# VHH binders against f1rd40r3617to3795, part 9

Target 1, 179 residues: f1rd40r3617to3795
Amino acid sequence: FNISVQSGYEAISQELCVVTCLKDLTSVVDIKTSSRPAMIGSLTDGSTETFWESGDEDKNKTKSITISCVKGINASYVSVHVDNSRDIGNKVTSMIFLCGKAVEDLCRIKQIDLDSRHMGWVTSELPGGDHHVIKIELKGPENTLRVRQVKVLGWKEGESIKIAGQISASVAQQKNCEA
Below, E stands for the ipSAE of ESMFold2; O stands for the ipSAE of OpenDDE; V2 stands for 0.75 times the mean of E and O plus 0.25 times the DockQ between their complexes.

## First folded at step 5 (VHH; framework vhh_8emy_2)

Design b1 (at its last look DockQ between E and O 0.79; V2 from the best seeds 0.00; counts 0 for: pae E 2.7 > 2)
Fold by ESMFold2-Fast, scan of step 6:
Structure b1 (fold): chain B 179 residues (1-179), chain A 124 residues (1-124)
Amino acid sequence: as target 1 above (179 residues)
Amino acid sequence: QVQLQESGGGLVQPGSSLRLSCAASGFTFDDYAMHWVRQAPGKGPEWVSSISGSGGYTNYATSVKGRFSISRDNPSKTLYLQMNSLRPEDSAVYYCAAERYWGESLYPSEYDYRGQGTQVTVSS
């Protein structure tokens, strides 16, 4: 139960790896965003050289990425790569993480603030397990915001461990999936 | 301490130009969207123009579009409003305002920080 990150600056060095790393979000999840559909592939291509860009000029519309996991996937952590040092005109200075069983019934998990020079992964743990919908709301001083990558860490049911006692042990003892 | 201090207002004739400045201190200036808001006697506050933290994006009220230009100098922590072809209806107190997350505030009264204002009077 401790929320691992309360600020964006502190989040950058805390990468978590669980028993099964979900590498291809497109094959196991459905992704909806406030951008053009063609930009969605940039979030999951494994490269931080490509970017996802939110819809422009609509300052009254929430800029978001919504990930819906298919049956058999238990999402435990979500990680977002932000590069404010390259994306000077499209900085993300805050992220709000929400999750739930349906898009209409999401619960806010936390807000993480990022400094103006942030570069790296921002990671949020998901409470309790059994989360099928994850929403990331993005805030920044620009009309158009950029994100480089998104990852979901979790278990497939064929390899599932009970979250109530073992997730903390797995997280504490395991190194990053990216290492 | 957070401070926003406007300057550059004055009395000018119709058709003239003025440049307003807003000096900011006490916060990370380049992380904030900046706005110009004006208020004429007996009227509510009217949003005039906005600029993103980087300066890459700008917006203007229809009433000033093509005549006013907003800009910022992040190293000096200063916001500017270049006002051209001034009209009597532009007479107002002009305020600068700061907003951490662009578009989070629905009304000018909701911006995170606001200055004391500078008077602009356009009269023949």
Scores: ipSAE 0.000, ipTM 0.345, lowest interface PAE 12.1, mean pLDDT 73
Fold by OpenDDE, look of step 5:
Structure b1 (fold): chain B 179 residues (1-179), chain A 124 residues (1-124)
Amino acid sequence: as target 1 above (179 residues)
Amino acid sequence: QVQLQESGGGLVQPGSSLRLSCAASGFTFDDYAMHWVRQAPGKGPEWVSSISGSGGYTNYATSVKGRFSISRDNPSKTLYLQMNSLRPEDSAVYYCAAERYWGESLYPSEYDYRGQGTQVTVSS
């Protein structure tokens, strides 16, 4: 299950048929995990066949992935891939997305519950702006849990992300879903 | 409606064995870690054993380790506690409890769900 999502689309004007093309910023953000940082590479390698698995350090604690954006990087969406159907004994049943300007000052922006059969991407929209810290808190019924991929979409300062075309918002949304 | 119903308790002699069962209904059983806790008269509640949602991880209180064994059958939504080499100090009401997120509950009142309990009495 390889996903090669390189960009997302956001319609900004129906009248002008202008679409904003969001870039994959995953390679230019800093990612930290609450445990087993040596496995962080598996979160961003573009493959759902690999994963980060939490360690014993977090066996009785909430697990977390923290994403830090540098100046000039504007994150718009964060996506997390989980496969509970494959990760028996490592299931994720809760995700809380938090966002803010600093690690010590985060606000909850999304919370979702997953069942033990969930497989796929979970996406949260971000409030916009630069220098964002994004924290994903993860819980489950197991001692440990697994996350397959993390992806950040947004734009870089100074780059044009506007695409003029004859595409509808529905088509843009469809492309995002297929990406 | 959520229900946890314990069974299998009784009066037994020291050194004997009992097997407790907990029948669960009303929630997605394998999405929850399951626990046994006990409370003796005049004493506070005591954690006994825990098992993860998939059953891949188990843990035991020091007082029962090597004597008790926790297991679960997710298809039938049943939790078990095999109690061997029972001692008088094991006498208590045993409660089955469910926890959605592993390791977050410290006290019996913090679990998401709990049964009415089954009495275990070990006496000569």
Scores: ipSAE 0.422, ipTM 0.750, lowest interface PAE 0.9, mean pLDDT 89
Fold by ESMFold2, look of step 5:
Structure b1 (fold): chain B 179 residues (1-179), chain A 124 residues (1-124)
Amino acid sequence: as target 1 above (179 residues)
Amino acid sequence: QVQLQESGGGLVQPGSSLRLSCAASGFTFDDYAMHWVRQAPGKGPEWVSSISGSGGYTNYATSVKGRFSISRDNPSKTLYLQMNSLRPEDSAVYYCAAERYWGESLYPSEYDYRGQGTQVTVSS
């Protein structure tokens, strides 16, 4: 997770006196899945030992996870954890990341093909801070698939500016916020 | 390059059994769902059976359920179709086919790869 946001931190640090501290926003975003919404808790419980598994609602269709941010929440990165080495009957071999202001106005920002033995996180950087909807489309060679965790990293409006203003008096202490 | 080669067809009597094989090469076999499709003279292609990449899920056309069994052996990159209780209407050229993403294709012509086929003829 920490490594996946390194690029965003590097870009912000060139301003010298203002640093945006990225936070885990997963608990404050709304998450929907294309099937089995009762299993959504497994995506956000902080564990890669639990999973969401697709079901009959999206049988023979592209599976998806949709994340909606309320006003004041600015998502910068989204990460998805899959484990094809354990989930051999539920592999994910394609992920497409989309974002936009609304579900009907999504733009594809990243597509990645995963090896059938992939184990780990896949992260997409989100362009611009004004996107309110993130969608991850998932495909594979199995009739169902599994995702083990989702994380959203970003900042809350007002909170990031206030923290940066407080840190500007002592820039060295900014690194403790990252740990 | 990509190669799908079917074998095991032949001329048999009604009620007989045959086992078709499809040897695959040139792609990552485990990453593909596999299908059997048949085409009888004068007819369009007909989906017969499908198996997921791991082999854990199978599905069959109603006309063959209970008589045919699809399987795969991923280490040997081979797909099989066990055909029991064969009927004259099962006579066709049988093709194996590969599909990278389960359920994305509506028609057999949309599959990513297809073999050259093996003839099955059931005579009375």
Scores: ipSAE 0.405, ipTM 0.767, lowest interface PAE 2.7, mean pLDDT 84
ESMFold2 (binder alone), look of step 5: mean pLDDT 84; pTM 0.847

Design b2 (at its last look DockQ between E and O 0.03; V2 from the best seeds 0.00; counts 0 for: pae O 10.3 > 2, placed apart)
Fold by OpenDDE, look of step 5:
Structure b2 (fold): chain B 179 residues (1-179), chain A 124 residues (1-124)
Amino acid sequence: as target 1 above (179 residues)
Amino acid sequence: QVQLQESGGGLVQPGSSLRLSCAASGFTFDDYAMHWVRQAPGKGPEWVSSISGSGGYTNYATSVKGRFSISRDNPSKTLYLQMNSLRPEDSAVYYCAAERYWSDSLYPSEYDYRGQGTQVTVSS
C-alpha cells in the first residue's frame, strides 16, 4: 500500500454523499527527530527510496519523530512508511503514536507491532480538538532503525473542505489511494 | 542475567510520601518501557504507571494521577515512583516491570521482565 497523497477524502455522510477533502499538511508542520536531524528532509521528500536513519546517539534507546502543528493547522491523520524488508539491520517493530497540546502533555492514541517483513504505511487517526503535537515513538530489534516517510493529513482553518457530490465511500477510498 | 530489584517500600501513615526505586541490569534498559504494577491481598493486579524508554511519555492510573510521579534515569538504569498523599487503599506489593513492546497488560507475569516487589503499607 503506497499513497502519494496530495489530498485525502473522508466520507461524512453516506446519505448526503458529502465528502471531506483533507489536505497534505506535511509541508507546513515542524518535524523533529531524536537523532540525525540532517536526514529529516528524507522523511518528507515524497519518496520511499530515501529514509531517515537513527544515529548512534539513540543507540539502545527509544527513537522518536515529533510533529508540531502551528495554530490554524488541524491534523486528522498521521502516516508513517516503513520498509523492514529493505531495511535489514534497521527494522521498526513497534510504533507508539502520541498526541497532545504540548510535548510534556501527550496521550497515547495508538500502539502497533510490526512484523520483521512489514512494508508499507502505518496510519493513525488523530482525535479532534486542539492537538498540536504528534509524537511517534519507534522501537526495533537493532540499535538503529529507518523510517522512509511521514505524512500528515488534515485541514486549515478558514478553508472549505466539504465537497458536494455523489461519491460513494468506495470511490472516495480509491481516490485516496490514487491521489 | 536480567534483574529488576525494587526498594523503598515500608509502613507509613496516610498523607505521607514514599519514593520507590527499581534497579535494572542485564538488558538494554533505555530501549524498554518501564511499568509499576501493584497487587493488594485478595485483589487482582492493578496497573499504576508507565514510562517510555526515552522518558518522553508517561501515563498513570486514574486512582493515582496527581499523586504519583514516575521517572527514570537511563544512565544509572533506575526507575522511580514518587508517591505523595498516600492512602490506605494504596497498600500493596509494588512491582517493577519492563516491556520492550508496550502493551496494556495488568499482570506482572506478562511483562518481559519483572522484580520480586516491595511492600507498601499505608495505615494510621
Scores: ipSAE 0.000, ipTM 0.283, lowest interface PAE 10.3, mean pLDDT 85
Fold by ESMFold2, look of step 5:
Structure b2 (fold): chain B 179 residues (1-179), chain A 124 residues (1-124)
Amino acid sequence: as target 1 above (179 residues)
Amino acid sequence: QVQLQESGGGLVQPGSSLRLSCAASGFTFDDYAMHWVRQAPGKGPEWVSSISGSGGYTNYATSVKGRFSISRDNPSKTLYLQMNSLRPEDSAVYYCAAERYWSDSLYPSEYDYRGQGTQVTVSS
């Protein structure tokens, strides 16, 4: 892996830095929603001002976003942005992340309850292995709900790994190390 | 400690109106969908009406649609049921209930919280 050296300390101590670079893979994964598929573009357009809003197709059912990866794509994190402070009639208060090799064989990897005033990203680290499907189940106290963005971070097989800085504090970790 | 306290029941004649109230405490009221359920002697519980956390969506059992109106006041943490054109078949103990999430099926599910109930009796 990539190693970077931190300098400028006043002490003699040395730190070994390992910088792991992840790419935004959102444009190369397939995304489906439980309703209103025409609004999926709002999840991937890079804007928290647009939204996907659930519709009549899942009105009495759990709402979901399903992400499918082709071979050669290794997803490491998935992040979901919601804004309950603006989306007062469309709040998301429960989010369950699942993954697996196929839709019929998913395992829960993270379950989180959100405050009714939550604004921001919720991120799940994905386990290693041969998973191809990520599902996010969404619930709240409203008949419909809104999600404003989805991101997938990871790496492609065969891509060169460059020494690079932090991609995002929420989905990437940077260590300052010396060795 | 979670509490749901119903009030406003009573004995009335057919065709009368009543307004039930449910005072909530011990949880974040606007994060919950709210329901009215009734139970007549010797019968199982019957769903009456539901309202979403913000109050933007309501739904009613066919037996009460057009006669009953559900509402909520989130600042005062109070749920209401306006019952008009009451019939003897509406006689029951009425309970309010809270559910963290909107229903994910048409089948009844266990509610997170339920009150003690208030008696409504409609008799000739």
Scores: ipSAE 0.173, ipTM 0.604, lowest interface PAE 5.2, mean pLDDT 81
ESMFold2 (binder alone), look of step 5: mean pLDDT 84; pTM 0.845

Design b3 (at its last look DockQ between E and O 0.02; V2 from the best seeds 0.00; counts 0 for: pae E 14.3 > 2, placed apart)
Fold by ESMFold2, look of step 5:
Structure b3 (fold): chain B 179 residues (1-179), chain A 124 residues (1-124)
Amino acid sequence: as target 1 above (179 residues)
Amino acid sequence: QVQLQESGGGLVQPGSSLRLSCAASGFTFDDYAMHWVRQAPGKGPEWVSSISGSGGYTDYATSVKGRFSISRDNPSKTLYLQMNSLRPEDSAVYYCAAERYWGDSLYPSEYDYRGQGTQVTVSS
């Protein structure tokens, strides 16, 4: 993955050529689910043909996927793949994305409703700053629901990442979540 | 049994300050985001302010930002609202409320727990 910008200011010729490289960090984050932890491998195996299905541990509770980042990992985007067209009895119709330094300091950053035929990725941009925990809250019309993949994109400390100046595309940085 | 008990309300003059307290029991206080909600006669509930479980993040309604300050003391399981520069429009019953994860509820009626309220009256 590479994000490239180029300015067409021929008279100036002084604009920075910015390359921001987002990396798939899914293999280096810790993932927990609200139920059926034995199925977590289906979320990270790179296949939309496998799934995590919520179970008895959370049948009367909000279903969730919690992602924890170790020091030096900076998540920029989180994506969740849902297929309501195949998962007819296990649909996901609402997602809430939260982030923060710890599970007790989570703030909502995005809420989205999905139609009954949704199939594909739902992506949330994460605010900049020192966030260690991302949580996805999931709701649907049935007692159980399915998620087929999760991906985390971002960068690791020590990797080369170019950040353009104020006049070009930049990463959003935040110290704290905002409501 | 979960209980939230507000106190510190009263009758004050415009421009005065007042500090509300909310004593919590029956749940793990540190794990819950806490909210202040107010309701004036004949109106629906209005969200005022929120604070995360650790106290590390706060947010305010635009109508009170810069005048009100939310805080919590987790050892004593107490939530506070410092209200400065009070206006007649701030008159309402003020409730504290708890939510396991901040942002799960779209409306104050959906919070997990809610107190009985304390009356704040700012004389016009």
Scores: ipSAE 0.000, ipTM 0.138, lowest interface PAE 14.3, mean pLDDT 78
Fold by ESMFold2-Fast, scan of step 6:
Structure b3 (fold): chain B 179 residues (1-179), chain A 124 residues (1-124)
Amino acid sequence: as target 1 above (179 residues)
Amino acid sequence: QVQLQESGGGLVQPGSSLRLSCAASGFTFDDYAMHWVRQAPGKGPEWVSSISGSGGYTDYATSVKGRFSISRDNPSKTLYLQMNSLRPEDSAVYYCAAERYWGDSLYPSEYDYRGQGTQVTVSS
């Protein structure tokens, strides 16, 4: 543990660390929805006041958001913002995260059940890999559902932003980097 | 079950080269970022180099950049570190380590899996 020292005190640990900052990759990945593709921009506009709402195209089918990473793009986390407290008629009560090398060959990563009053980000960690397809399957009790924002965090091959040095133990719990 | 086994260490003269290997088993190798970490007597662990699961992204500590080269062979589940122009300061036990999501660990001691290490001694 590296501790920031008050004047007159020594650090209890001087372990060197390197943190590669996760980059917001949302603008460079390809996003497809199971319905109403014209509303995809609402998922990536940086605002949780706008939403993607599913439509008639997937009425009797699984509703989903599919993220495709191009060569050199490695996704580490995907986050989805749901506001069931405002979207009472369009609640998302379950999310299933899947990934693979192609849409035809996806493996389930995990399922997260959301409280009927849920408001906030739902995050899934992703397996490593060169070219990754991430699919988020959405379930809810109503005919349509709403998602307010999607964010993809990771790194670009050939780019490195690293923070090297001695880090205090209290900072070590924060994995959020500003690039 | 999960095993990381380093090899290739030894005693060499300054200016020499060594190639370290790390054989991995018990996990999906190509889904993990791999790291080399070293620890000299009386010192904490020092991160040396990293490579992404695909091998497309590599990174190096400033002290070894231009002298060391990290690579991996995913079909054989093996990680490598080519060490050139070795210096006495490079003497340490070298460990390979695996991390599912690169950047999750802030300290080299926090990686998901770590091997037993291989001793490198650079001495005249």
Scores: ipSAE 0.000, ipTM 0.108, lowest interface PAE 18.4, mean pLDDT 77
Fold by OpenDDE, look of step 5:
Structure b3 (fold): chain B 179 residues (1-179), chain A 124 residues (1-124)
Amino acid sequence: as target 1 above (179 residues)
Amino acid sequence: QVQLQESGGGLVQPGSSLRLSCAASGFTFDDYAMHWVRQAPGKGPEWVSSISGSGGYTDYATSVKGRFSISRDNPSKTLYLQMNSLRPEDSAVYYCAAERYWGDSLYPSEYDYRGQGTQVTVSS
């Protein structure tokens, strides 16, 4: 089961029928994990068949994935894919999304409890601006947990992301869900 | 309502064995890590052992490692602690505790749920 999120759409104005096409920025952000950094590649390889699994370093701690955006990168959404149906010994049942300008000054923006059978993407909207640090704190009933994918959607400064067309907000949302 | 009920404690001689049980109800048992903690008179709570939700991972305090074994039966919602080669210093009230998120609690008092405890006394 593979889900690839390559782009997202936001309706700017229904009156003008302008849609903003968000880009996948995952390749241009810095990703760190609280353990087993050697497995970070699995978070961004575009496959839900691979995963990052937390290590012994985090066996009694909250696990986390930290995303740092560089100058000129504006992250709008962060998505995390988990598969608790496969990862029965590595379930994620809580996600806390934090963001800020620096690692030392993060604010909680979203908290989500996941079903023990949850499979799929969990997405958080991010506040506007650049130089964001995004931290996802992960918890579960196991000493270790697995995350399949991380995706960052947004826009680069200087690039046009506006698409003119007769696309309704509902259609845009549907396309995002199908991506 | 959440309930954790310990049983199996008693008075035994050094070197003997006991098996503690903890019957859980009122919550999704397999979605919680389970723990045994003990408290002796005049002492603070001491972590004894932990087992993950699925039962795939176990951990033990150094003081009991090799002698105690934690296990769980998720279908019956029961937690167990097999205690072998008991020593007088193992005497305490033993509590079963549930934790929703593994490692989230730094102290036994922070666990989400805890039973009333069962007394274990090891004496010649």
Scores: ipSAE 0.723, ipTM 0.865, lowest interface PAE 0.6, mean pLDDT 90
ESMFold2 (binder alone), look of step 5: mean pLDDT 85; pTM 0.859

Design b4 (at its last look DockQ between E and O 0.50; V2 from the best seeds 0.00; counts 0 for: pae E 7.7 > 2)
Fold by OpenDDE, look of step 5:
Structure b4 (fold): chain B 179 residues (1-179), chain A 124 residues (1-124)
Amino acid sequence: as target 1 above (179 residues)
Amino acid sequence: QVQLQESGGGLVQPGSSLRLSCAASGFTFDDYAMHWVRQAPGKGPEWVSSISGYGGYTNYATSVKGRFSISRDNPSKTLYLQMNSLRPEDSAVYYCAAERYWGDSLYPSEYDYRGQGTQVTVSS
């Protein structure tokens, strides 16, 4: 799916319907990684050329990215960009998306396995309601893995969300290209 | 027992700088958004700045934006407020506050925890 035409973003997922009124909330969320927090900036810099790479701290552990939303921020989708084709030796083959109000009480909402050549965005829809924490658990065949980008889409309370309906990713992409 | 203890306040001249600190204890510091709020005599509380649990997001009141900088050190459970280019209107008691679920608009009643405050006086 694509972000609103005003955002000028490319399609994030082919399976996700685009809601034009959704905003990129990535800049207003708190992000934590299980290791190498100094590289967190690479997850949100808008470039798939940079990446977060897990550190030795997570060598034998599940890696994770935790997103905390502030009050009034309603996340609707979370997307993770992975490029296993480029990240040889740092592949991601499993993603589990969890969400909840607190890190201590998260529910699994999506699990996906990725092939060794996966390149692109993986998106999870988030359940409605007041959820403050999104956790993405990551596994791969190697000791370390890389994630290129994280993106959070949603809406801010008090802002009108014009739900113009669900459009296909292709249509959304076309609109972005025409903008 | 939860404690927030502010320090670093004082009397300074306009244009000067101060750095406030808030030492936290008794709760999981990094799970809470931290805030600075201030209250001047005869005025209601004013939100100053906020920082998310892991420091990934910060916000500032328009009145202090560009002059103040909020930061935190989670290992030492300390919140900071660097105040530059201080003005007389910045004079107030500055409070450190913690909130599990951070909002953009902060009222005293919304804070989970709050310190006793430190006095900042800017005067020529």
Scores: ipSAE 0.018, ipTM 0.334, lowest interface PAE 6.7, mean pLDDT 86
Fold by ESMFold2, look of step 5:
Order: structure tokens, then sequence, then C-alpha cells
Structure b4 (fold): chain B 179 residues (1-179), chain A 124 residues (1-124)
């Protein structure tokens, strides 16, 4: 698809249009956490029953999830699922969303405070442009905090340099979304 | 000065395994996608595999998919290629290469850095 098709569906219903027009890119972006990288699979397994829990690697440091996009990936939304009602010793009460071209050039795009009983998704719309890095900074009142899922929605350019088979598949996906 | 140094090559029999390593220095390793490229004598370079900067995305040439596995250890700034079920046609000099935020380039001239290579020979 092209941007105009995405914009049309998105304007009608954010939740439904995003699923209809935009693709879940979580499996093709690169994700890093500030601690316990072995738990990253729990962020991307499609389940809000598993979790990433911060650890000693980021004790006394800002806790974070960093998402890196390769060329041709255009992220439009990033969503983070937390459940303070289940994670009573690991609450998340503040999120700061940042994005930019590189880790050293991040700009804040959204800050949100969550109440101590928040359960659900927190979503940030990403500005247009050539952003390769998204970072979510997390704070909470406890020694550790938990995040249960991350999703990235967006689209892939058909013009990316790919292996011949992958290039054909990427172009077909764009056209199928358009149709 | 940027350095990429491959090691772990050698002479092996068909069906054997080898693990190649690439030690990196002089740049922020985490920011770079890493590639393995191989070149047999008298042939052009052939892309083998790529891995994203944080390791979340990997890809393989059709000729090696299912037999080779790329990985990286960012704390030690080391890239790996596990090569299983080696065949005589896998014989080549294997190079590691680095490209900032891009993992699908097929041409060595598109990479920011490339090592000197390590020889892998699979004898009949």
Amino acid sequence: as target 1 above (179 residues)
Amino acid sequence: QVQLQESGGGLVQPGSSLRLSCAASGFTFDDYAMHWVRQAPGKGPEWVSSISGYGGYTNYATSVKGRFSISRDNPSKTLYLQMNSLRPEDSAVYYCAAERYWGDSLYPSEYDYRGQGTQVTVSS
C-alpha cells in the first residue's frame, strides 16, 4: 500500500483502521531492553500473560525498551501493555516515548502518567519522517517494573534493498494491503 | 581505527561443523547490522547472512538456510556464524561486514566496514 491508503483507513477508526491498513511490524524490528534481555521474547509473543521484568543491570538507571528499525520500516504507532493491578510489586507509573534518527538524537514525543491500577495498552503515535529508533523510558515506585507486551504498527517500503525473494514478497504485501 | 577480524576457518570434511567468529573494535557495535559474505576463488562475492544491531532480525541466503546460524554478542563485540552440515560448495573466504541500520545489502561496496576474511575449505 501507499501512505494515502493508510491515512484513509486510519482517519475512519484508529483501532480498526490501524489493523486493516497498517501491519504489525513487531517481528521485523529490533528490540533491546535496559535489563534482562533474555525476557524480550515475552514482550513480543502476542500474550499479555507473560512479562519482561527489569533487573539488576539497570538498577539506579532509567529503565527502557529501545526499538530499532532498519531501512524501509516506517513505524506509525508504538504500544506498550502494562498491568498494575496484577503487577502490584512491579508497577509502571510513568512512560516517556522518544524517537529519532539515532540513539543520540532522540526527542520526547509523549509523556504519560499512569495510575496505580492501570491495566491495558498505552499508545503513542509516531511523527512522520526518517525515524530509526523508538525508546520508551519507564518509571515506577518499586525496585523493579514489568511490561507485558510491546507492539509496533506501520508499513514497509517496497523500495528496500532485499534478497530477490524478499523483495517480491514485500511488494506483494504492499499491493495486497492496497487491495 | 575500525577493525573486523575473522577467525575459526579451516579444512574440514563434508558434513562437519565450524563456528566462525568476527571480533569488532573501533565503532559502536550495537548500532550496526552485521553480515557474512563469502567469496570462492574466481567467483563474485555471495551474501550469506545478516543480523540486525540488537539481534532481533536475521536472514539467510537460500543456499545456507537451515544449516547456518548467525548470532552476535554485543557486550563482547563479536559476531558469529555457526555452519553445520558443510558441503564442498561452501568452500570460500568468509568475510564479516558492518552496515549501520541496514541488513539486506548484497554488495560488499554497500557496507561501511569489511574484514580480511577467514578461509573455509570443505574437501571431498
Scores: ipSAE 0.012, ipTM 0.416, lowest interface PAE 7.7, mean pLDDT 78
ESMFold2 (binder alone), look of step 5: mean pLDDT 83; pTM 0.841

